# Designs tried in a protein design chat: VH-VL binders against Mucin-19 (Muc19). Part 30

Target 1, 175 residues: Mucin-19 (Muc19), of Mus musculus (Mouse) (q6pze0r851to1025)
Amino acid sequence: STCHVYGEGHFRTFDGESYSFDGLCQYTFLEDYCGQENGTFRILIESVPCCENGLTCSRKVIVTFQDQNIILQDGKVTAVQTAESTDCRERSANLYSIHTVGLYLIVKLLNGIILIWDKYTKVSVILDPSWQNKVCGLCGNNNGDLKDDFTTRHSSVAAGALEFANSWKTSQECS
Below, E stands for the ipSAE of ESMFold2; O stands for the ipSAE of OpenDDE; V2 stands for 0.75 times the mean of E and O plus 0.25 times the DockQ between their complexes.

## First folded at step 19 (VH-VL; framework fv_denrakibart)

Design cc2 (from aa6 with heavy chain I50V; at its last look DockQ between E and O 0.84; V2 from the best seeds 0.76)
Fold by ESMFold2, look of step 19:
Structure cc2 (fold): chain C 175 residues (1-175), chain A 121 residues (1-121), chain B 113 residues (1-113)
Amino acid sequence: as target 1 above (175 residues)
Amino acid sequence: EVQLVQSGAEVKKPGESLKISCKGSGYSFTDYWIGWVRQMPGKGLEWMGVIYPRNSDTRYSPSFQGQVTISADKSISTAYLQWSSLKASDTAMYYCARIEYDYWSGYFDYWGQGTLVTVSS
Amino acid sequence: DIVMTQSPDSLAVSLGERATINCKSSQSVLYSDLNKNYLAWYQQKPGQPPKLLIYWASTRESGVPDRFSGSGSGTDFTLTISSLQAEDVAVYYCQQYYSTPYTFGQGTKVEIK
């Protein structure tokens, strides 16, 4: 299944719900925590404005996976270790691979998640089938049911996209 | 109803400059790459290059790098192909086309009607 | 650059019969992690712009008749018209979009025999 965002916040969830949300904060695109503290990954997104007022130039994507952050920003993919590893072989292991295909940059994670990025505004995520019913965030819950795709961080179903999307903001200090 | 409307046919002499246009409508112009494709008389299709109108990021086929300029004006949803000095060998049909964006693709889902450029003495 | 080679250059087929067009790339256009072949087919009728028929090697574009099908993987691809109609007289092009510059095959002209 596929989720994407492009332009000025045009989303399509894994289950096919389309909505627009042009938030300027950092939001959870998807994660497997979903109200628990024992998840294994988070993918966060931020819209990066152009010098021109009112336009989005690109998106910054932060993947927290195992003991590192993988950052998609400024047309580049970098990895930043979140904790010092005591095993040099473990630190040098590749937790992801990068390919350029056509006009896109593709990042494959070892957990069966594929990120596809045009280096600008479009970010797509493709999930391995093993992730069915295991995710939440702006991409919805990947359970095949459109009626609950606007499930908030607090497990309620929002009436509209604005309430839903703002519930996935990662910091209440941003407005 | 996505539509790409190109400027009209041109008859030119060698050495003259030319700028032809492709206006997109019915979709978010800045969200899609626009490509230019040449078809010489009686010949096949040649990919010339593409532009991303949001930031004017432009990629050329090596065969056309330095031969033409691809540009866009996003304020009027228009892409351009231009020559500073036409040659007789530039006589061809020129198409603009949109690259599908809803997926991570590179195929052309909508095409303009074409602009015939004739360069003769 | 990935070179796309079509065969035959020209094909004459009786109405109602099968037309088969081959396209070969100089390098694989399969991205194995997505199991996607970055290959499209276009139809160009006389005096018209090209029209998308097939993408991802085998997926028909909306509104394209069922008689058109695409197959193949990696470097070898086929466009099949199962029962040729008069309106199918055209030049057909394959195109790879795996690597820039994108490239087209030289075209295959399909005519009525």
Scores: ipSAE 0.609, ipTM 0.827, lowest interface PAE 1.7, mean pLDDT 88
Fold by OpenDDE, look of step 19:
Structure cc2 (fold): chain C 175 residues (1-175), chain A 121 residues (1-121), chain B 113 residues (1-113)
Amino acid sequence: as target 1 above (175 residues)
Amino acid sequence: EVQLVQSGAEVKKPGESLKISCKGSGYSFTDYWIGWVRQMPGKGLEWMGVIYPRNSDTRYSPSFQGQVTISADKSISTAYLQWSSLKASDTAMYYCARIEYDYWSGYFDYWGQGTLVTVSS
Amino acid sequence: DIVMTQSPDSLAVSLGERATINCKSSQSVLYSDLNKNYLAWYQQKPGQPPKLLIYWASTRESGVPDRFSGSGSGTDFTLTISSLQAEDVAVYYCQQYYSTPYTFGQGTKVEIK
């Protein structure tokens, strides 16, 4: 199952729902917390506008997985260890791998999640079948039901894309 | 319908400059890489390079690095290939082509009709 | 750079017979995590631009006849025309897109015997 975002905020959820949303805040693209405290990963996205015009030039991606923060920005991948990590190189090598295939950068997490980034606007996430109905965020809940893809952070089903997407802002102070 | 329309045939002399164009239509021009492929007379296809029109990120084949300039004007959905000083050996058919985007690929799904460039004294 | 080598350079086949074109890459173009071969095939008829036939080594492009098929993995790939038709006379190219610069095979000319 694959989720996509590209261009000026075109999304396709794991269950196949398509919607458009152009926000300038930080949003939860995908996570397994879903209102719980015992989540294991979180993927955040932020649109970076072009300086020349109003177009989105890139999307910054932040992956939090265990004691690692993986940041995709400015065409590069950087890893930032949390305070709990003592050896970034050893831990990162075991938690994720980075590959360049063609024009794309691929980050594979130990938990089986694959993130594909074109270094600009397109971000894709591929989930193993084992992640069915175990995730939430802008990518939906991956439960095979299109009707509830717009499940908000508050576990309600939004009537539209705007309400849905806004619910997944990491900070409500951002508008 | 996706279309790539290239500029017309060119007849030039060695030392002259040239800029040929490729206009895309029927799709979001800024969301797809555009490539240039050279085909010398009676020869095979040569990958020259690609450009991402959104920000003009450009990748060249080492064989063509410094030999040509690939550029794009996204406001008019047009990609360009240019020479500062043509050589007789630049005589060839030049194709622009779109790289498929949806599946993280690098193959060309749509092609222009080609621009024949003839350089002779 | 990944070097693509096709064989044969030219092939003459009778109408209705099988045509087989091989393509070898100097290194693997298989990305194992996705189990995808970054290999495409093109057909180019005289006076025309290339036309995409096959991508991901074995997936036919929309509108391509069933008689065209792609197979192989890693470094060895094959384009097969199960029953050669008159309109299939062309030069065929393989292309890898596993790593930049992308590279083409030298081409295989298919003619009617």
Scores: ipSAE 0.865, ipTM 0.932, lowest interface PAE 0.5, mean pLDDT 94
ESMFold2 (binder alone), look of step 19: mean pLDDT 93; pTM 0.942

Design cc3 (from aa6 with light chain L34I; at its last look DockQ between E and O 0.85; V2 from the best seeds 0.79)
Fold by ESMFold2, look of step 19:
Structure cc3 (fold): chain C 175 residues (1-175), chain A 121 residues (1-121), chain B 113 residues (1-113)
Amino acid sequence: as target 1 above (175 residues)
Amino acid sequence: EVQLVQSGAEVKKPGESLKISCKGSGYSFTDYWIGWVRQMPGKGLEWMGIIYPRNSDTRYSPSFQGQVTISADKSISTAYLQWSSLKASDTAMYYCARIEYDYWSGYFDYWGQGTLVTVSS
Amino acid sequence: DIVMTQSPDSLAVSLGERATINCKSSQSVLYSDINKNYLAWYQQKPGQPPKLLIYWASTRESGVPDRFSGSGSGTDFTLTISSLQAEDVAVYYCQQYYSTPYTFGQGTKVEIK
């Protein structure tokens, strides 16, 4: 299963729905919370405008995975610990790996999710079959059914891309 | 319909400058890398370099670094290949081609018709 | 840089017979995490620009006849034309896109015997 965004917000969901949306806020690209508190990851995106005319020049990607934020920005991947360790018995482990192949930077998470970024506007996510029906966000729900790919954050099916995409803002104070 | 249309054939003398063009249509020009490929008479294909028109990020083959300039004007969906001083050894067919973008690839899915450059006195 | 070497340089094949072209890379072009070989094949007929035939080593481009197939992995790849037709007279090139600079093989000329 693959989801993409590129250019001025041209999305293709895991189930093959294509739509355009290039909001100026931070949005949930993909997560497994889906209205519950027991999720394991979030992938958030922000469009970064060019200095001129506000066209999109790149995307910032924030991956929240376990106790880390992995940030894809300015052609770099950095990790920031999000919480202090409560037990010194915890082993420091590499929760992701980074590879450059061709023109792309590839981040593989320990849970098997693969994030591919061209350092500019294109962000892609690959899920193995174990994630079927377990995700939500701008990438859709990965359930094989195009009719409900526009499922909002509150589990209603939107009539169009604008309502759907705006429901996935991470802060409703952004306008 | 994706098309890459190149400028016409050129006959030049050594030492002259030249700028040839490749105009893309039928797709979002700023979303795809464009590459240049040289084919000398009777020889194979040589990857010269590529440009990402959105921001002009340009990558050259080491064999061509400093020998040519690759540029783009996204406002008219056109990529360029330039020489400041042509040599007789620059006589070749030059192709532009688009790098596939829907996935994490690097192969050329569409090619221009070619521009024949002949450098002789 | 990854060097791509094709064999043979030239191949003469009777109409309807099988043509096999080999391509070897100096380094692996397989990215195991996504199970993809970063290899493409192109056909260039006389007087024409190259045309994409195969990508990801074995995936046929739309509109390419079924007689063309690609196989192999890692460093060793094969383009097969199962039943050569007159319009298949061309030079065939492999290309890696695993690492920049991207590189082509030297080409294999296929002719009718």
Scores: ipSAE 0.677, ipTM 0.856, lowest interface PAE 1.6, mean pLDDT 89
Fold by OpenDDE, look of step 19:
Structure cc3 (fold): chain C 175 residues (1-175), chain A 121 residues (1-121), chain B 113 residues (1-113)
Amino acid sequence: as target 1 above (175 residues)
Amino acid sequence: EVQLVQSGAEVKKPGESLKISCKGSGYSFTDYWIGWVRQMPGKGLEWMGIIYPRNSDTRYSPSFQGQVTISADKSISTAYLQWSSLKASDTAMYYCARIEYDYWSGYFDYWGQGTLVTVSS
Amino acid sequence: DIVMTQSPDSLAVSLGERATINCKSSQSVLYSDINKNYLAWYQQKPGQPPKLLIYWASTRESGVPDRFSGSGSGTDFTLTISSLQAEDVAVYYCQQYYSTPYTFGQGTKVEIK
């Protein structure tokens, strides 16, 4: 299954729900923590506006996977190791791979998650079937049910996109 | 309905400058790459280059790099192809086309009607 | 650059018969992680712009008759018209979009025998 965000905040969840949300904060796009402490990955997104107007020029993506932070920004991918990592190059090679196909930059994680980035506004995530009902965030919960796609960080179902999206802010101080 | 409408046929002399246009409608213009394709008389299709109207990121074929300029004005949903100095060999049909965006692709799903450019003394 | 080579350059086929056009890329256009071939086919009739027929090597564009089919993977691809119709007279092009610059084949002219 595939989740998308593009343009000025058009989302399509894994289960096929479409909604629009234009926020300027950092949000949890996808994770497997879902209120627990034993998660294994987190994908964060934040919009970068154009300097000349109010359009979104790009989306910065931060992938936290094991001891690596993978940052997609300014048309590039960079990896930042955590304090626990001693050899960034060796560990990165084992945890993820980077590919360029056409106009897109692709990050493939060892856990089977594929992240596709057009270097601008579009971010896509492809999940293996094994991730069924094991994720949460702006991409939904990938359980095959459209009715509960707006499951918030608090494990409630939001009535609308705004409430849903705001619940996935990484910081409530941001408005 | 998605449409790409190009400017009319052009008859020019060598050395003259030219700028032709391609206006998109029926979709979010800033979310799709627009490409230009040359077709010389009786010949095949040639990929010239593409532009992302949102920020004017432009990619050229090596064969056309420095030979033409691709630009866009997103405020009026229009892409442009221009020459500073035309040559007789620039005589061709020029098509603009939209690249499909939804599935990480690079194929052209919608095409303009074409602009015939004739350069002769 | 990836070079696309079509064969034959021209093809004459009787009405109702099968037409087969081949396209070969100088390098693979398959991205294995998602199992997609970055290959498209276009039809261009006289006096008209090209029309998208097939994308991802084998997926028909909406509205395209089922007599058109695309097959192949990696470097070798085929466009097949199972039963040639009069309206199918055109030049057909393959195009890779695996890497920039995107490139077209030289085209194959299909005529009625």
Scores: ipSAE 0.862, ipTM 0.930, lowest interface PAE 0.6, mean pLDDT 94
ESMFold2 (binder alone), look of step 19: mean pLDDT 94; pTM 0.959

Design cc4 (from z5 with heavy chain D102E; at its last look DockQ between E and O 0.88; V2 from the best seeds 0.81)
Fold by OpenDDE, look of step 19:
Structure cc4 (fold): chain C 175 residues (1-175), chain A 121 residues (1-121), chain B 113 residues (1-113)
Amino acid sequence: as target 1 above (175 residues)
Amino acid sequence: EVQLVQSGAEVKKPGESLKISCKGSGYSFTDYWIGWVRQMPGKGLEWMGIIYPRNSDTRYSPSFQGQVTISADKSISTAYLQWSSLKASDTAMYYCARLEYEYWSGYFDYWGQGTLVTVSS
Amino acid sequence: DIVMTQSPDSLAVSLGERATINCKSSQSVLYSDLNKNYLAWYQQKPGQPPKLLIYWASTRESGVPDRFSGSGSGTDFTLTISSLQAEDVAVYYCQQYYSTPYTFGQGTKVEIK
């Protein structure tokens, strides 16, 4: 299953729902917490506008996986370990790998999740079948049902894309 | 319908400058890379380079680096290929093409009709 | 740079017979994590721009006849025309898009015997 966002906020969920949303906040693109405390990963996205106009130039991606924060920004990947990490290089090698294929930067996580980034607006996530019905966020819940793709952070089904997307803001103070 | 329409044939002399164009339509121009491919008379296809119109990120083949300039004007959905000083060896057909982008690839799915550039004294 | 080498340079085949074109890359164009070969085939008829035939080594572009097929993986690839038709007379090119600069093969001219 594949989810992606590109351009001026064009989304396609794992279940195939397409919608458009252009927000300037930080949003939960994908996670497995889903209202619980025992999650294992979180992918956040932020749109970065061009300086010359209002066009989106890039999307910053933050991946939290175990004791690592992987940041995709400015065409580069950086890793920031949490305070629990003592040897970030060794741990990073075990938790994820980075590949460049063509124009794309690919981050493969140990948990089977593949993140593909064009270094600009396009972010894609590929999930193994084992992640079925175990995720939430702007990418939907990956349960094979289009009808509930707009499941909000509050476990309700939103009537529209705006309500859905706004529910996945990481901070409600951002508007 | 996706279309790439290139400017007309050019007849030039060595030393002259030239800028040819490729206008895209039928799709979001800023979401796809545009490439240029050279084909000398009776020869094969040569990958020259590509440009991302959104921010004008440009990638050149080493063989064409410094020899040509690829640019784009996203306000009019147009990509350009230009020479500051043409040589007789620049005589060729030049194609612009859209690079497939939706599926993390790098092949050309749509092509312009080509622009014939003839450079002779 | 990845060098693409086609063989043969030219091929004459009788109508209705099989045409086989090979393409070899100097480096593997297979990305194992996605199990995808970053290889495309194009057809160029006289006086026309190239036309995409195959991508991901074996996937036919929409509208391409089923007599065209792509196969191979890693460094060795093949374009096959199962039954050559008159309209198939053209030059065929392979292209890798695994790494920039993207590169084409030198082309294979297919003619009717």
Scores: ipSAE 0.884, ipTM 0.940, lowest interface PAE 0.5, mean pLDDT 94
Fold by ESMFold2, look of step 19:
Structure cc4 (fold): chain C 175 residues (1-175), chain A 121 residues (1-121), chain B 113 residues (1-113)
Amino acid sequence: as target 1 above (175 residues)
Amino acid sequence: EVQLVQSGAEVKKPGESLKISCKGSGYSFTDYWIGWVRQMPGKGLEWMGIIYPRNSDTRYSPSFQGQVTISADKSISTAYLQWSSLKASDTAMYYCARLEYEYWSGYFDYWGQGTLVTVSS
Amino acid sequence: DIVMTQSPDSLAVSLGERATINCKSSQSVLYSDLNKNYLAWYQQKPGQPPKLLIYWASTRESGVPDRFSGSGSGTDFTLTISSLQAEDVAVYYCQQYYSTPYTFGQGTKVEIK
């Protein structure tokens, strides 16, 4: 299944719900924590404006996967290992891969999640079937049911996109 | 309905400048790359280059780098192909086309009608 | 650059018969992690711009008749017209979109015999 965002915040969830939300903060695009502390990954997004044109120019993407912090910004990827006891043997493991195909930068995580970024506004995530009903965030819950795709961070079903999307803001300090 | 409407046919002499246009409508112009494709008389299609109108990021085929200028004016939903000094070998049909963007692809899903450029002494 | 080579250059086929067009790339256009072949087919009728027929090697564009099908993987691809119609007289082009610059094959002209 596929989730994406592009332009001025045009989302399509894994289950096919389309909505628009152009928030100025950092939001959870997708994660498997979903109110628990034992998750394995987070994908966060932020809109980056064009100074001269007033449009959204790109999206910054932040991926946390195990002991990897991967940042997609300014057309490039910065990745570091943050494990407390990381050694050279652990570094040689293939926890993720980065490829360029056509106009797109593709990050594949060892858990099978594929992140596709056009270096600008388009961010897409592809999940294999093993992730069914195990995720949450702006991409929805991937359970095949459109009626509960607007499930907030607090497990309630929002009536509209604004309430839903703002619940996935990562910082209360942001307006 | 997605449409790409190109400027009309041109008859020019070698050394003259030329700028032809491609106006997009029926879709969000800044969300799609626009490409230019040359077809010389009796020949096949040649991918010239593409532009992303949102930020003017432009990619040229090596064969056309430095030979033409691709540009866009997003305020009027228009892409351009420009020569500073035409040659007789520039005689061809020129198509603009929209690059599919909603998926991680690079094929052209909609095409303009073409602009015939004739360069002769 | 990835060179796309089509065969034959020209093909004459009787109405209702099968037409087969081959396209070969100088390097693989398969991205294994997505299991996607970055290949498209276009039809260009006389006096008209090209029209998209097939993308991802085998996926038919909306509104394209089901007599058109694409197959193949990696470096070898085929466009098949299962029962040629009069309106299918055209030049057909393959195109790779795996690596910039994107490139077209030289074209295959299909005519009625």
Scores: ipSAE 0.728, ipTM 0.865, lowest interface PAE 1.3, mean pLDDT 89
ESMFold2 (binder alone), look of step 19: mean pLDDT 94; pTM 0.960
ESMFold2, look of step 20: ipSAE 0.709; ipTM 0.862
ESMFold2 (binder alone), look of step 20: mean pLDDT 95; pTM 0.960
OpenDDE, look of step 20: ipSAE 0.878; ipTM 0.937

Design cc5 (from z5 with light chain R60L Y98W; at its last look DockQ between E and O 0.83; V2 from the best seeds 0.00; counts 0 for: pae E 2.3 > 2)
Fold by ESMFold2, look of step 19:
Structure cc5 (fold): chain C 175 residues (1-175), chain A 121 residues (1-121), chain B 113 residues (1-113)
Amino acid sequence: as target 1 above (175 residues)
Amino acid sequence: EVQLVQSGAEVKKPGESLKISCKGSGYSFTDYWIGWVRQMPGKGLEWMGIIYPRNSDTRYSPSFQGQVTISADKSISTAYLQWSSLKASDTAMYYCARLEYDYWSGYFDYWGQGTLVTVSS
Amino acid sequence: DIVMTQSPDSLAVSLGERATINCKSSQSVLYSDLNKNYLAWYQQKPGQPPKLLIYWASTLESGVPDRFSGSGSGTDFTLTISSLQAEDVAVYYCQQYWSTPYTFGQGTKVEIK
């Protein structure tokens, strides 16, 4: 299954719902926490404007995974260990692998999630069936039911995309 | 309905300049790369280059680097292919085409009707 | 640059018979983690622009008749027309989109025998 965003916030969820949301804050694109503390990852997105007012030039992507912050920004991928890790062991394998194919940068996380970024506005995430019904966020819940694709952070089903998408803002202080 | 409409046929002499156009409609023009493909008489297809209209990021085939200029005007949803000095060997059909964007791909899903450029002394 | 080589350069096939076109790339175009081959096929009839038939080596574009199929992986690919129709007379091109420039094969002309 695939979720993507491009342009000025044109989304397509894992279950096939399409909507537009032109938010200027940081939002949860995808996570497995879903209101619980036992999650393993979050993928957050932010729109980065062009010099020209009103256009989105790119997206910044922030992945939290296994106490790592993996950041896709300025055409690059960087990983930073969080302060909670004190393991000094020699790393024998990457938490992610990266490959450039054609015009796209592809990041495969160790948990099998594949993130595809064109270094500009397009961000896509591919999940295998093992993630079915285990995720939430702007990408929907991946449960095969279009009726509840607009499930908010608070587990209610919004009538429209604006209420749904704003519920996935990571800070309610952002306007 | 996605459409790419190209400018009309051109008859030119060697050394003249030329700018041909490709207007996109029925889709979000700045969200897709636009490419140019040459087909010389009786020959196959040649990938010339592509442009991303949102920021004018432009990539050329080495065979065409420095030979043509690819540009776009996103305010009118139009891409251009331009020669500063035509040669007789530039006689060909020129197609614009849209790169599919939604599926991390690079194939052309929609094509313009073509612009025939004839350069003769 | 990745060189795409088609064979044969032309073929003549009786109506209702199978037509087979081969395409070889000078490098693998397979992304194994997604099991995706970055290969497309196009049909071009005389006086017309090319038309997309197949992408990802084997996925039919919307509206393309199911007598067309694509197969192969890595460096070796095949376009098959299972039962040739009169409207299938055209030149067929493969194209890789693994790395820029996204090169085409030289084309294969299909005609009725």
Scores: ipSAE 0.572, ipTM 0.826, lowest interface PAE 2.3, mean pLDDT 88
Fold by OpenDDE, look of step 19:
Structure cc5 (fold): chain C 175 residues (1-175), chain A 121 residues (1-121), chain B 113 residues (1-113)
Amino acid sequence: as target 1 above (175 residues)
Amino acid sequence: EVQLVQSGAEVKKPGESLKISCKGSGYSFTDYWIGWVRQMPGKGLEWMGIIYPRNSDTRYSPSFQGQVTISADKSISTAYLQWSSLKASDTAMYYCARLEYDYWSGYFDYWGQGTLVTVSS
Amino acid sequence: DIVMTQSPDSLAVSLGERATINCKSSQSVLYSDLNKNYLAWYQQKPGQPPKLLIYWASTLESGVPDRFSGSGSGTDFTLTISSLQAEDVAVYYCQQYWSTPYTFGQGTKVEIK
């Protein structure tokens, strides 16, 4: 199952729902917390506008997985260890791998999640079947039901894309 | 319908400059790479380079690096290939093509009709 | 750069017979994690631009007759025309998109015997 975002905020959820949303905040693209405290990963996205015009130039991606923060920005991948990590290189090697194929940068997590980034606006996430009905965020809940793809952070189903997407802002102070 | 329409045939002399164009329509121009492919008379296809119109990121083949300039004007959905000084050896058919971008790929799914460039004294 | 080598350079096949074209890459174009081969095939008829036939080594492009098929993995690939038709007379090219610069094979000319 695959989720996509590209361009000026065109989304396709794991279950196949398509919607458009253009926000300038940080949003939860995908996570397994879903209102719980015992989540294991979180993928955040932020749109970076071009300096010349109002177009989205890139999307910054932040992956939090265990004691690692993986940041995709400015065409590069950087890893930032948390305070709990003592050896970034050794730990990162065990938790994720990075590959460049064609024009794309691919981050493969130990938990079976593959993140594909074109270094600009396109971000894709591929989930193993084992992640069915175990995720939430802008990518939906991956439960095979299109009717509830707009499940908000508050576990309600939004009537529209705007309400849905806004619910996944990481900070409500951002508008 | 996705279409790439190229500018007309060119007849030039060595030393002259040239800029040919490729206009895309039927899709979001800023979301797809555009490439240029050279085909000399009776020869095979040569990958010249590609450009991402959104930010003009450009990738050249080493064989064509410094020999040509690829550019784009996203406001009019047009890509360009230009020479500062043509040589007789630049005589060829030049194709623009859209690079498939939806499935993490790099193949050309749509092609222009080609622009014939003839350089002779 | 990845070098793409096709064989043969030219092929004459009788109508209705099988045509086989090989393409070899100087390095593997297989991404194992996705099980995808970054290889495409094109057809170019005289006086026309190339036309995409196959991508991901074996996926047939929409509108392409099913007599065309692609196979192979890693470094060795094959384009097969199960039953050659008159309209299949063309030059065929493989292309890798594993890494830039993307490169084409030298082409294989298919003719009717």
Scores: ipSAE 0.878, ipTM 0.934, lowest interface PAE 0.6, mean pLDDT 94
ESMFold2 (binder alone), look of step 19: mean pLDDT 94; pTM 0.953

